VHH binders against p49116. Designs and how they scored, part 65

Target 1, 238 residues: p49116
Amino acid sequence: EGPLLSDTHVTFKLTMPSPMPEYLNVHYICESASRLLFLSMHWARSIPAFQALGQDCNTSLVRACWNELFTLGLAQCAQVMSLSTILAAIVNHLQNSIQEDKLSGDRIKQVMEHIWKLQEFCNSMAKLDIDGYEYAYLKAIVLFSPDHPGLTSTSQIEKFQEKAQMELQDYVQKTYSEDTYRLARILVRLPALRLMSSNITEELFFTGLIGNVSIDSIIPYILKMETAEYNGQITGAS

## First folded at step 4 (VHH)

Design p43 (framework vhh_brivekimig_d4)
Fold by ESMFold2-Fast, scan of step 4:
Structure p43 (fold): chain B 238 residues (1-238), chain A 120 residues (1-120)
Amino acid sequence: as target 1 above (238 residues)
Amino acid sequence: EVQLVESGGGVVQPGGSLRLSCAASGFTFSTYSMSWVRQAPGKGPEWVSSISSGSSYILYADSVKGRFTISRDNSKNTLYLQMNSLRPEDTALYYCARTPYFPGLKYDPSSQGTLVTVSS
């Protein structure tokens, strides 16, 4: 059969909200994060192998891995987003919250550790100079993870993950033939994504959502739209 | 110029029903997801419900599931919220909002809204 991903799946272009405010605010950060998450779900939905698994499996996979996809997207789009500036603003806000005694010291410590892990991950990816093909296949590897609790069709998911791993290997060996250990350096970065809390990611980047709207509830909403309706949202949203 | 005009609010006793309307103009209504958001006296804004551009997917806050029904008529550029089995805690100023792709994220400035009061 054909490759798991086509050249169209390598293109991952985030359009930021305009204009950028003079001072970063919760709404701008939330809108930027929402655009990235939507782009990530659009990317996943466009993969024929993903579509073949069916809507219920698609929803379960994305609900299990959205934080990993989102974090890979943050790393890939770090320059476009000015991510370091966003994280600095979040850190400054948290330090002010400590001084005002509005949050538990334990909670603030968890959030600060999460920010540190995120910065370390993004810095490691930048240092490795991960290209668009590599990001596409890393996203596919985390998307087609057969080992999340509650999944059905795990053998088919595993097959697609193995196909993603094989195609990444072929790409890296051909494109970076002089760097014998590049693939290993890239793959050992992935386990860190599973150690990062999706609840803390939601608190940091999606606090601007009105009321009790969770990412868990948003995922089925976006994924279960009819294809024409879903495409209309993308063209109308930017 | 984006304009959203809410109507249909009023005073009703617990267990009663109201139907809210939102008339939209100044944008291509049929291409946007729409939401209802409410703000109770002394509280922050709370997302109530969202509907995709073609009504293929609808989402409700847990507090209103089974009681409220969101719908839209793209030919009339109008969004609706049918509210049944109303409770005192549903008392709030109700706003409609244009949301491009993400429920709970508002693009439009607050309109005047429509007041719903549930009181015995």
Scores: ipSAE 0.347, ipTM 0.682, lowest interface PAE 3.5, mean pLDDT 86
Fold by OpenDDE, second read of step 5:
Structure p43 (fold): chain B 238 residues (1-238), chain A 120 residues (1-120)
Amino acid sequence: as target 1 above (238 residues)
Amino acid sequence: EVQLVESGGGVVQPGGSLRLSCAASGFTFSTYSMSWVRQAPGKGPEWVSSISSGSSYILYADSVKGRFTISRDNSKNTLYLQMNSLRPEDTALYYCARTPYFPGLKYDPSSQGTLVTVSS
């Protein structure tokens, strides 16, 4: 059987809204985050193995791991996104909320810790100098995680994850032959993703939804989006 | 000030067609994804469709897929919704929203909506 990923899956280009406002507002942040989310979902859709699992299984997988995929995307696109600036803006917004006494002390702490975790994760990935291939494989490993509850076709999912891991191993061995422990170093970053709350991520980056609408609820629609093929870019214009 | 002005609503018979427009101002239209949302009497807001800033990505609610077409003209700062094969259940106040998303989008304060009534 052919490889899980091809060179086409390595490209992960996020286009930011332009121009960047002097003061980042909620709309800019949400737009940016949405583009990243769409890109991540589109990336997943482009994987033949993912398609082979069927719509229901695909939806379930993405529901289970969207936060991890999104976070990996944040790390990968941190420079393009000016993630530090975005996070700073979010913190500023939170400070305003604090001043207005809209949030409990415990909630503030949780949110701030989450932001710290996000930043630390992205910094750690930057320090490792993770390349596009490695990100692609890491995303695949996260995507094809069989250990989420309620999944069907877990055997196949596991096989795909193993394949992703093997291909990553081969790539790292080939590309970074002098660094014997690189594979281990990058894989040990993955557990940090599981420590991050999807709910808090949603609140930070996707504020503005009415009612009880959640990323979870919209994932099926995202996966069904009609796409115009523009050089692998999800949002056609800035 | 952000302004979104919807138009094109009216009364149509089942199976009829309408074209809605949303004129946008007060922000860089071409940098935002846009959405249509509708609210039927006695019901909460329902997401209808979304289109990315460059029209590369389009999304429809299942309820309107195959019947409605979303489009935009960035040169005119206008969002469109072509509605075909209209059904009584499509009766609602339709709003456009400045949002990259999907179901349950928050309305901009300036949006008044345009009323679509489908009845025999």
Scores: ipSAE 0.361, ipTM 0.718, lowest interface PAE 1.7, mean pLDDT 88

Design p44 (framework vhh_brivekimig_d4)
Fold by ESMFold2-Fast, scan of step 4:
Structure p44 (fold): chain B 238 residues (1-238), chain A 120 residues (1-120)
Amino acid sequence: as target 1 above (238 residues)
Amino acid sequence: EVQLVESGGGVVQPGGSLRLSCAASGFTFSTYSMSWVRQAPGKGPEWVSSISSGSSYILYADSVKGRFTISRDNSKNTLYLQMNSLRPEDTALYYCARDSYFPGLKYDPSSQGTLVTVSS
């Protein structure tokens, strides 16, 4: 039995679309978000424990938790993405929708509350200065959640989640030995991820997708993508 | 220079069939997933169908499921869309697109496309 994650799983390097436009638009935001989602799913599919659960279970897990993985990715890559600038642009687009009477007041409130929750989450992670190892294990804890409906290998998933929790604890205790309560501060951040709607995340970041293609439909497509094709997308090589 | 050339459009009666082709050049066609996108007059683009590089995974928009069939021939660098049981609402300019990351993300808006008109 080896460790759940290797050093290769700690590496999480987002390559942004270039050049960045003078004024952020729906297409730039969508491409940036799509790159992050793609990277997040590739990260998950590369874990041997994840592969061992089988294709049906893998698809079910990612469909259930993609919003949590995506949000952790936003927090981890906030500087690379200039996330504060992206969120400001989204708010500006929302203000235009208010002016044009395209959204109900209730929907506007719901969307603004989601943006606030997202910003608070990312700020809390930044304040804690979460490192790459900690992010990798938090993503693993989220990925190996045994409590999603329709899962067939729940005992094995629970064991992988427990292994992720144990390895995170060992890492934090060794690396941040002087901060007795660090692990507790990190873990209490996770419940907030479940409060954010995947439908609203999809609307805010993926509205640039054409033809009503849903993230739910994209997930099995990316998970079944061939390694050579995947590498081409990540490195920009053909 | 990436080039995509669509063909096969025309005027057809409701219930009729058409087969669209897209000839690709300037990139390694066999390593990219490909999509068909359409745009009806006065409307935004609508994703129609996608096919993975090796044809192992295929997706269809709900509006075309059971009527359209996407396929590809990597030896000929060609993408196809077989359209059966055509409806007036299928009237649109059809574009071939090289996928970036996944279906529906973007298409080349400079492509000429091929016009499909279903007369009622």
Scores: ipSAE 0.347, ipTM 0.676, lowest interface PAE 3.5, mean pLDDT 86
Fold by OpenDDE, second read of step 5:
Structure p44 (fold): chain B 238 residues (1-238), chain A 120 residues (1-120)
Amino acid sequence: as target 1 above (238 residues)
Amino acid sequence: EVQLVESGGGVVQPGGSLRLSCAASGFTFSTYSMSWVRQAPGKGPEWVSSISSGSSYILYADSVKGRFTISRDNSKNTLYLQMNSLRPEDTALYYCARDSYFPGLKYDPSSQGTLVTVSS
């Protein structure tokens, strides 16, 4: 059987809204995040193995791992997104909320810790200097995780995950032959993704656009976008 | 003050077409995702379609996919909905919503909507 990923799956180009406002507002943040979310999901959709699992399974997988995929995307696109600036803006907004006594102390702590986790994760990935191939394989490993509850075709999912891992291993061995432990260093970052709350991520990045609607509920629609819409996203058109 | 004014509704036969427009004012239109929502008699609001600020991302409800086309002209601060192959079940008040990119969001209460009636 052919490889899980091809060179086409390595490309992950996020186009930011233009122009960038002088002061980052909730709308800009939400729009940027939405684009990343779409890009991440459409990336998944472009994988033949993902398609082979069927629509229901695909939806379930993405529902289970969208936060992890999104976070990997944040790390990968951190520079283009000016993620540090975005996060600073989010913190600033939170501070305003704090001043207005809209949030409990516990909630503030949770949100701030989440932001810290996001920043630390992205910083750690930057320090590792993860390349596009490695990100692609890491996303695949996260996507094809069989350990989520309620999944069908778990055997196939597991096989795809293993294939992703093997291909990553081969790539790292070939590309970074002098760094014997690079694969391990990369893989040990993945557990950090599971520590992050999808709910908090949703609140931080998507509140302005989704209102009372959950990311979970919109995932099927994103995955069902027409080819033309998908192509437009890839090319960064408009 | 944010203002959204819908137009283009009317009575059409099944299989007919309509083009809805939403004129937006009171905010920077080009920076907002926009959505169409409809409400049929006796039913709750139903999300129809959404389009990102730059039109790069478009979503449709399953019920209208392949028949409806959402678009926007940021230079005119106008949102559009081309509705083809209309069905009786498309009968509803159609509303334009600001910053409602994702499905299921509430329409702007200030909007009056435009009535679309599909009947033989």
Scores: ipSAE 0.023, ipTM 0.499, lowest interface PAE 4.3, mean pLDDT 87

Design p45 (framework vhh_brivekimig_d4)
Fold by ESMFold2-Fast, scan of step 4:
Structure p45 (fold): chain B 238 residues (1-238), chain A 120 residues (1-120)
Amino acid sequence: as target 1 above (238 residues)
Amino acid sequence: EVQLVESGGGVVQPGGSLRLSCAASGFTFSTYRMSWVRQAPGKGPEWVSSISSGSSYILYADSVKGRFTISRDNSKNTLYLQMNSLRPEDTALYYCARTSYFPGLKYDPSSQGTLVTVSS
């Protein structure tokens, strides 16, 4: 009973490191991305339905979908982050690496394709003018995905996903009543998230923080953090 | 010109403690994230802990959480790792790293590291 998400779960406010440096560096990009990742995991952990599934299921779900949640967060926070400026700096660095023969051309091509897919996704969401309520429920739909290998309680996960879809539908029909096809346009954007490599996301945004370890390996640690630790990570204050 | 010099390793009994240090030079230490990475005999590198430039963000691998504490002193350009309740599986060569960022880069320690051996 009751809605899947509360008003607290609709609020998604990223606090950026300030000021933005004149020349972007690895530290600023990694800190910005880390704040978004921690905010996204704190958001997921705060959902009562998510908590009810238990620690092992929670870890498996987030390990399977963290890249989708992170990418939705990048799209939602693109203006706050000046994401276009960050991506331009990364592209410039990759072009310089080609000229110095430091990275393979095939690897650079894979990374450039990933950046283009990310830009395309963020542009699509911006053109649709996705609001905070819609983002919250899209995140819930990808979080409560019952189709990942190794999951237990798949019937309950599916019920939570269906509840998220129903609540999104009700919201869109009431708020955007003049646009009968809006929900369909929004939902067809979601499959693109699964085409984006989590390994490439790690190298673009997180290598400065995690070194040689994958995000997959640190997720159990992040999910076990107390609320005060999460707050410290997302604000940079402690 | 980037130089990282690790020290503080040694041989200890299970349950013992060691404090590792990393002296940094050739770059503005205070503006970079720093990490400890270890490599056990016959295994690949394993990330241990990371600390942001201002110590506002600290992360630990699950295998060391509650036992190890990372810290830094920006005035001395030095990174530290306090290791408590050491276990045989902590035996490894320990490296500090200014973390690499971009695609296709692999962990490649240019320093010699400091050896930690936990044995009876």
Scores: ipSAE 0.000, ipTM 0.232, lowest interface PAE 14.7, mean pLDDT 82

Design p46 (framework vhh_brivekimig_d4)
Fold by ESMFold2-Fast, scan of step 4:
Structure p46 (fold): chain B 238 residues (1-238), chain A 120 residues (1-120)
Amino acid sequence: as target 1 above (238 residues)
Amino acid sequence: EVQLVESGGGVVQPGGSLRLSCAASGFTFSTYSMSWVRQAPGKGPEWVSSISRGSSYILYADSVKGRFTISRDNSKNTLYLQMNSLRPEDTALYYCARTSYFPGLKYDPSSQGTLVTVSS
């Protein structure tokens, strides 16, 4: 049996909308976030182990973990997205909403706590200097999570998660041989992903969706796209 | 210059049909996902349907499922919306929108749109 991930799964290149607006707006933020989510789903679809689980299981896994994958993607692509600038703009908007009494203080508190958790996560990953291989395996660990409610084939999913953990360990031990505790420092970051609300992520980054469209409802349709069309969409061909 | 020109709107009785067209120019149409968005009098924009670049991914708002069909002809740079079993609540100005990577994005119309009125 071969490795869970190949070198092709390490490449994770986000193409941002251009030109960047002079002032950040909801459309630009939503388009940027949508591109990252699409790239994350394309990445998951390309894994042979993921394909082997079948369409129904694939849909259930991605619907359960899209927020964790998206947040890892935000951390990995923080520089190309200028994520700190986006979050600062959101914070300024929330502060203005308090002054104008447009939002409840309790809701603002929840959103601010979410932004703080996201910033802490991204800062932790940056300080650890997580590389492309480590990000690929961390994404695989959250993708192949056997403990989400309603999943079938949980034994096979657990096997793939364990394989991801083992391959990450092998990579870290060989690449960062002098840092005995690096793997432990990386793995203890993962539980924080489950503390972040997918509803708040959707409100912050996907408010540009029209007609009461939710990420949960869109996921099955993106996963059904033909491979050639999906690849063409990702490359942004002219 | 990116240009989108909608046409095909009109007045129709409840239960009737209309076919909308959107002529695209100024960009490589075949590489973009396309959407239809409508705005009813006194309401905000409502996403109606989206189609991926090669038509393999099609998505509809719950309010129009089973009644509307989105399609495209990349050789003619044209997007279509076939509307059947029209209802008074379908009355709106209909816009087409270019999207990349993701359907259903918020749309502030810059084109004139095409008016659909469903009335007895």
Scores: ipSAE 0.206, ipTM 0.551, lowest interface PAE 4.6, mean pLDDT 85
Fold by OpenDDE, second read of step 5:
Structure p46 (fold): chain B 238 residues (1-238), chain A 120 residues (1-120)
Amino acid sequence: as target 1 above (238 residues)
Amino acid sequence: EVQLVESGGGVVQPGGSLRLSCAASGFTFSTYSMSWVRQAPGKGPEWVSSISRGSSYILYADSVKGRFTISRDNSKNTLYLQMNSLRPEDTALYYCARTSYFPGLKYDPSSQGTLVTVSS
């Protein structure tokens, strides 16, 4: 049995839509988010262990953790995305909606809290200066979570998660030998992902493009997309 | 100038069929994935279906799977949507759009859409 992840899984390069508009509109935000989602799903699909679980199990796993993977992706790509600016734009949009009395006070609070959680999480990851390897392993740990309801092959999923954890541990020990508690500091951030609402994330980043179609419903199709088609769409985007 | 012109809409009874067309101009049609989107009155846009440049990849919303068929003719710069077993909930203005990346959609400002009404 080889390693769960290879160096090829460390690369996580997001290509932003071009050109950047003078002001970040909803379309730009949704496009950016869609690309990140695709990249995240494509990344997961590139893992041999993930492929070994079969299509049904793969779909179930991604459905269960797409929000967490997406959030990790936001953190990892925060600079490239200008995430703070994106979030500010979202807040501005929300403010406009508030002025128009389109949202309830409770909903506004929920959405604002979610945005705050996203920003805080990404800031915390930046403070830790998480590198590409660490992100890859964290994503793997999140992906191969056996504790989601309705999963099949939970024993195998658990084994893959353990392998991801061990490889992360080995990497951290090797790379950051003088920081004895780095692994713990990194892993302790994962619970914050479970506090994120997938519904609110979907509404903030994806509603402008897919309308009433849920991310949950399109995940199987994203996972079936050919790599060539994916690459072609990214490079041909104009 | 990019132009997308939808046609083929109309009034049909439940269980009926319609075929929509989208004539594209002002860009290299064969280099873009294309999508159908619909918008019902009082509702936001809903993604319906997408097709890749060479038609090698096709996907549908769950709400239309098994009933709708997307296709394209690159030689004619035309996108199609065959709609069978239509339901009242399919009533909407239907738009075609360039897809820069799935599920990303770009609407052409010149697109007028075509109205599909399903009623008894």
Scores: ipSAE 0.024, ipTM 0.369, lowest interface PAE 4.6, mean pLDDT 87

Design p47 (framework vhh_7n9e_1)
Fold by ESMFold2-Fast, scan of step 4:
Structure p47 (fold): chain B 238 residues (1-238), chain A 120 residues (1-120)
Amino acid sequence: as target 1 above (238 residues)
Amino acid sequence: DVQLVESGGGLVQAGGSLRLSCAASGFTFSTYSMYWGRQAPGKGREWVSGISSGSSYIAYASSVKGRFTISRDNAKNTLYLQMNNLKPEDTALYYCARTSYFPGLKYDPWGQGTQVTVSS
């Protein structure tokens, strides 16, 4: 009966590895991305509605939408991560590879197109000046998507998505009352998340994590972590 | 002024073992992920294995997994590749590289390489 999200769910604070290396490397990028992924999973599992769906359903939801949640997290944490610097370094590296003709042009093209889509998404969100409340509800809309194949309890998931949409609408109308089209501008950004390949996101941000392990395979382990173990992961404490 | 110097290659029979070393200088080795790549005659460079700056993340190409072990000693600025159960298909020049981003893309910079030849 209460709101879908509490004020605690608006707080989304990424702790970056320190210090930043002289040159960006796959370890620093992977550790930063892993912390963001773990923070995103912890955020999701802390929602009472998410817990109420049960472990099998909530695992299936996160497996289906982790890339969308992660991308929203990248946009939200772009300044903390210096994401523009990371993406610029990747683009420069790819352009040099094209010039030297050392790798498949088709592969480089696919990765470059993904980076441009990601940059466009993050720039759009930054231009709209999306606040922490708006990000929390956009993540909830994405999380409670009833339209992924193989899901059970789709009626309950749809109910939670509708609740997220209603609460976002209420917030935006009250907070940005003079901008009658703000909600529409925000919501039309969401379909772009589904155009981004989870496979390419994995290659860009998680290539240093584990050679034979996909993000899909580690999600159940992350969701089942005890709070102390989880806190160790998000702070990098071993 | 980055320098990478590979050593430890040689001729070995199938089923044998070799240990490769890569001595790094001219940069802060402890802050970089490092990779081993190889190049067979008439082929492009192929990624073999990678290790993060703190050894927390290690990855292998499917063709070498279970046979090769990558390691590093940050105090000595040295990268290692222990190669066991070598096959004729492993014959190549082996290079170490620091990575600026991810495997399968450009490695920057490559060393001179060390030749590994596996006889049948």
Scores: ipSAE 0.000, ipTM 0.167, lowest interface PAE 12.9, mean pLDDT 80

Design p48 (framework vhh_ozoralizumab_d1)
Fold by ESMFold2-Fast, scan of step 4:
Structure p48 (fold): chain B 238 residues (1-238), chain A 120 residues (1-120)
Amino acid sequence: as target 1 above (238 residues)
Amino acid sequence: EVQLVESGGGLVQPGGSLRLSCAASGFTFSTYSMYWVRQAPGKGLEWVSEISSGSSYIKYPDSVKGRFTISRDNAKNTLYLQMNSLRPEDTAVYYCARTSYFPGLKYDPRGQGTLVTVSS
């Protein structure tokens, strides 16, 4: 009946940690990634349809798709984050780890392949000049994925995903009327998100801040956090 | 600046109860998640409870679940821990802490703590 997303859901503004260090380190990378993850979770919880699913279902959805949302956020915020610089620093660290015999060659190959897939995805989105409305609907499509194991309310989730697809189609057809195949070019990019390992994303971006627990354990807490508490976390001293 | 002052510890017999308090100042208490963490003699810090800013999310490890209850009074800038059915293994210095960027993962005990001793 009403639209799935409002104009407020198009706004996605990442504030980077300040000041920027002279040399990139795992703490700065993890803080930057943490801010993007928090922004992505806050974006998801602001959607009325998402809240309507109930806390157990919405938590399960985000646990299943956080890596896809995070990767879309990396692509959308690549310039603000200086993502290419962050990835270069990670590659340098990996090269040093090989030299110091700290990581196996097989593991390094897996991580380098992940970085390549991430760069290819971000490059494809940049080439298509994906706008803020398109990013909002792509995030909604991956958020409302009914095909993850263990989900409840799968019929309702599928309905919201179809609604996201329909609203994206309407937007693209009206805004880019002369580019008949734009929607197809955008949608064929989405399967690549599921080829990227959440475990490798966690290792690359969150190693310095997580310690003995996984992102999976953090997600339920972030989603149940109140808005004032969320704002307090972003302004924290560390 | 930021201050957290714990109180309410003491000597108690096994099976007894204690109520700990933490007085917060120097920050907007109502906007932060809070923790209770403890350190037994010769051991590291152990997380014992977590509460969100509005008390909508509360969590305990299995070791204290059903025995301890965390609560907060945002009007008084005070965090509480009600400890029931205390055991000798609960003997520790108890600290309150506010959370950082990752709730439940990074905590910073700002005060000197309050000693809880459970013995006969």
Scores: ipSAE 0.000, ipTM 0.131, lowest interface PAE 14.5, mean pLDDT 82

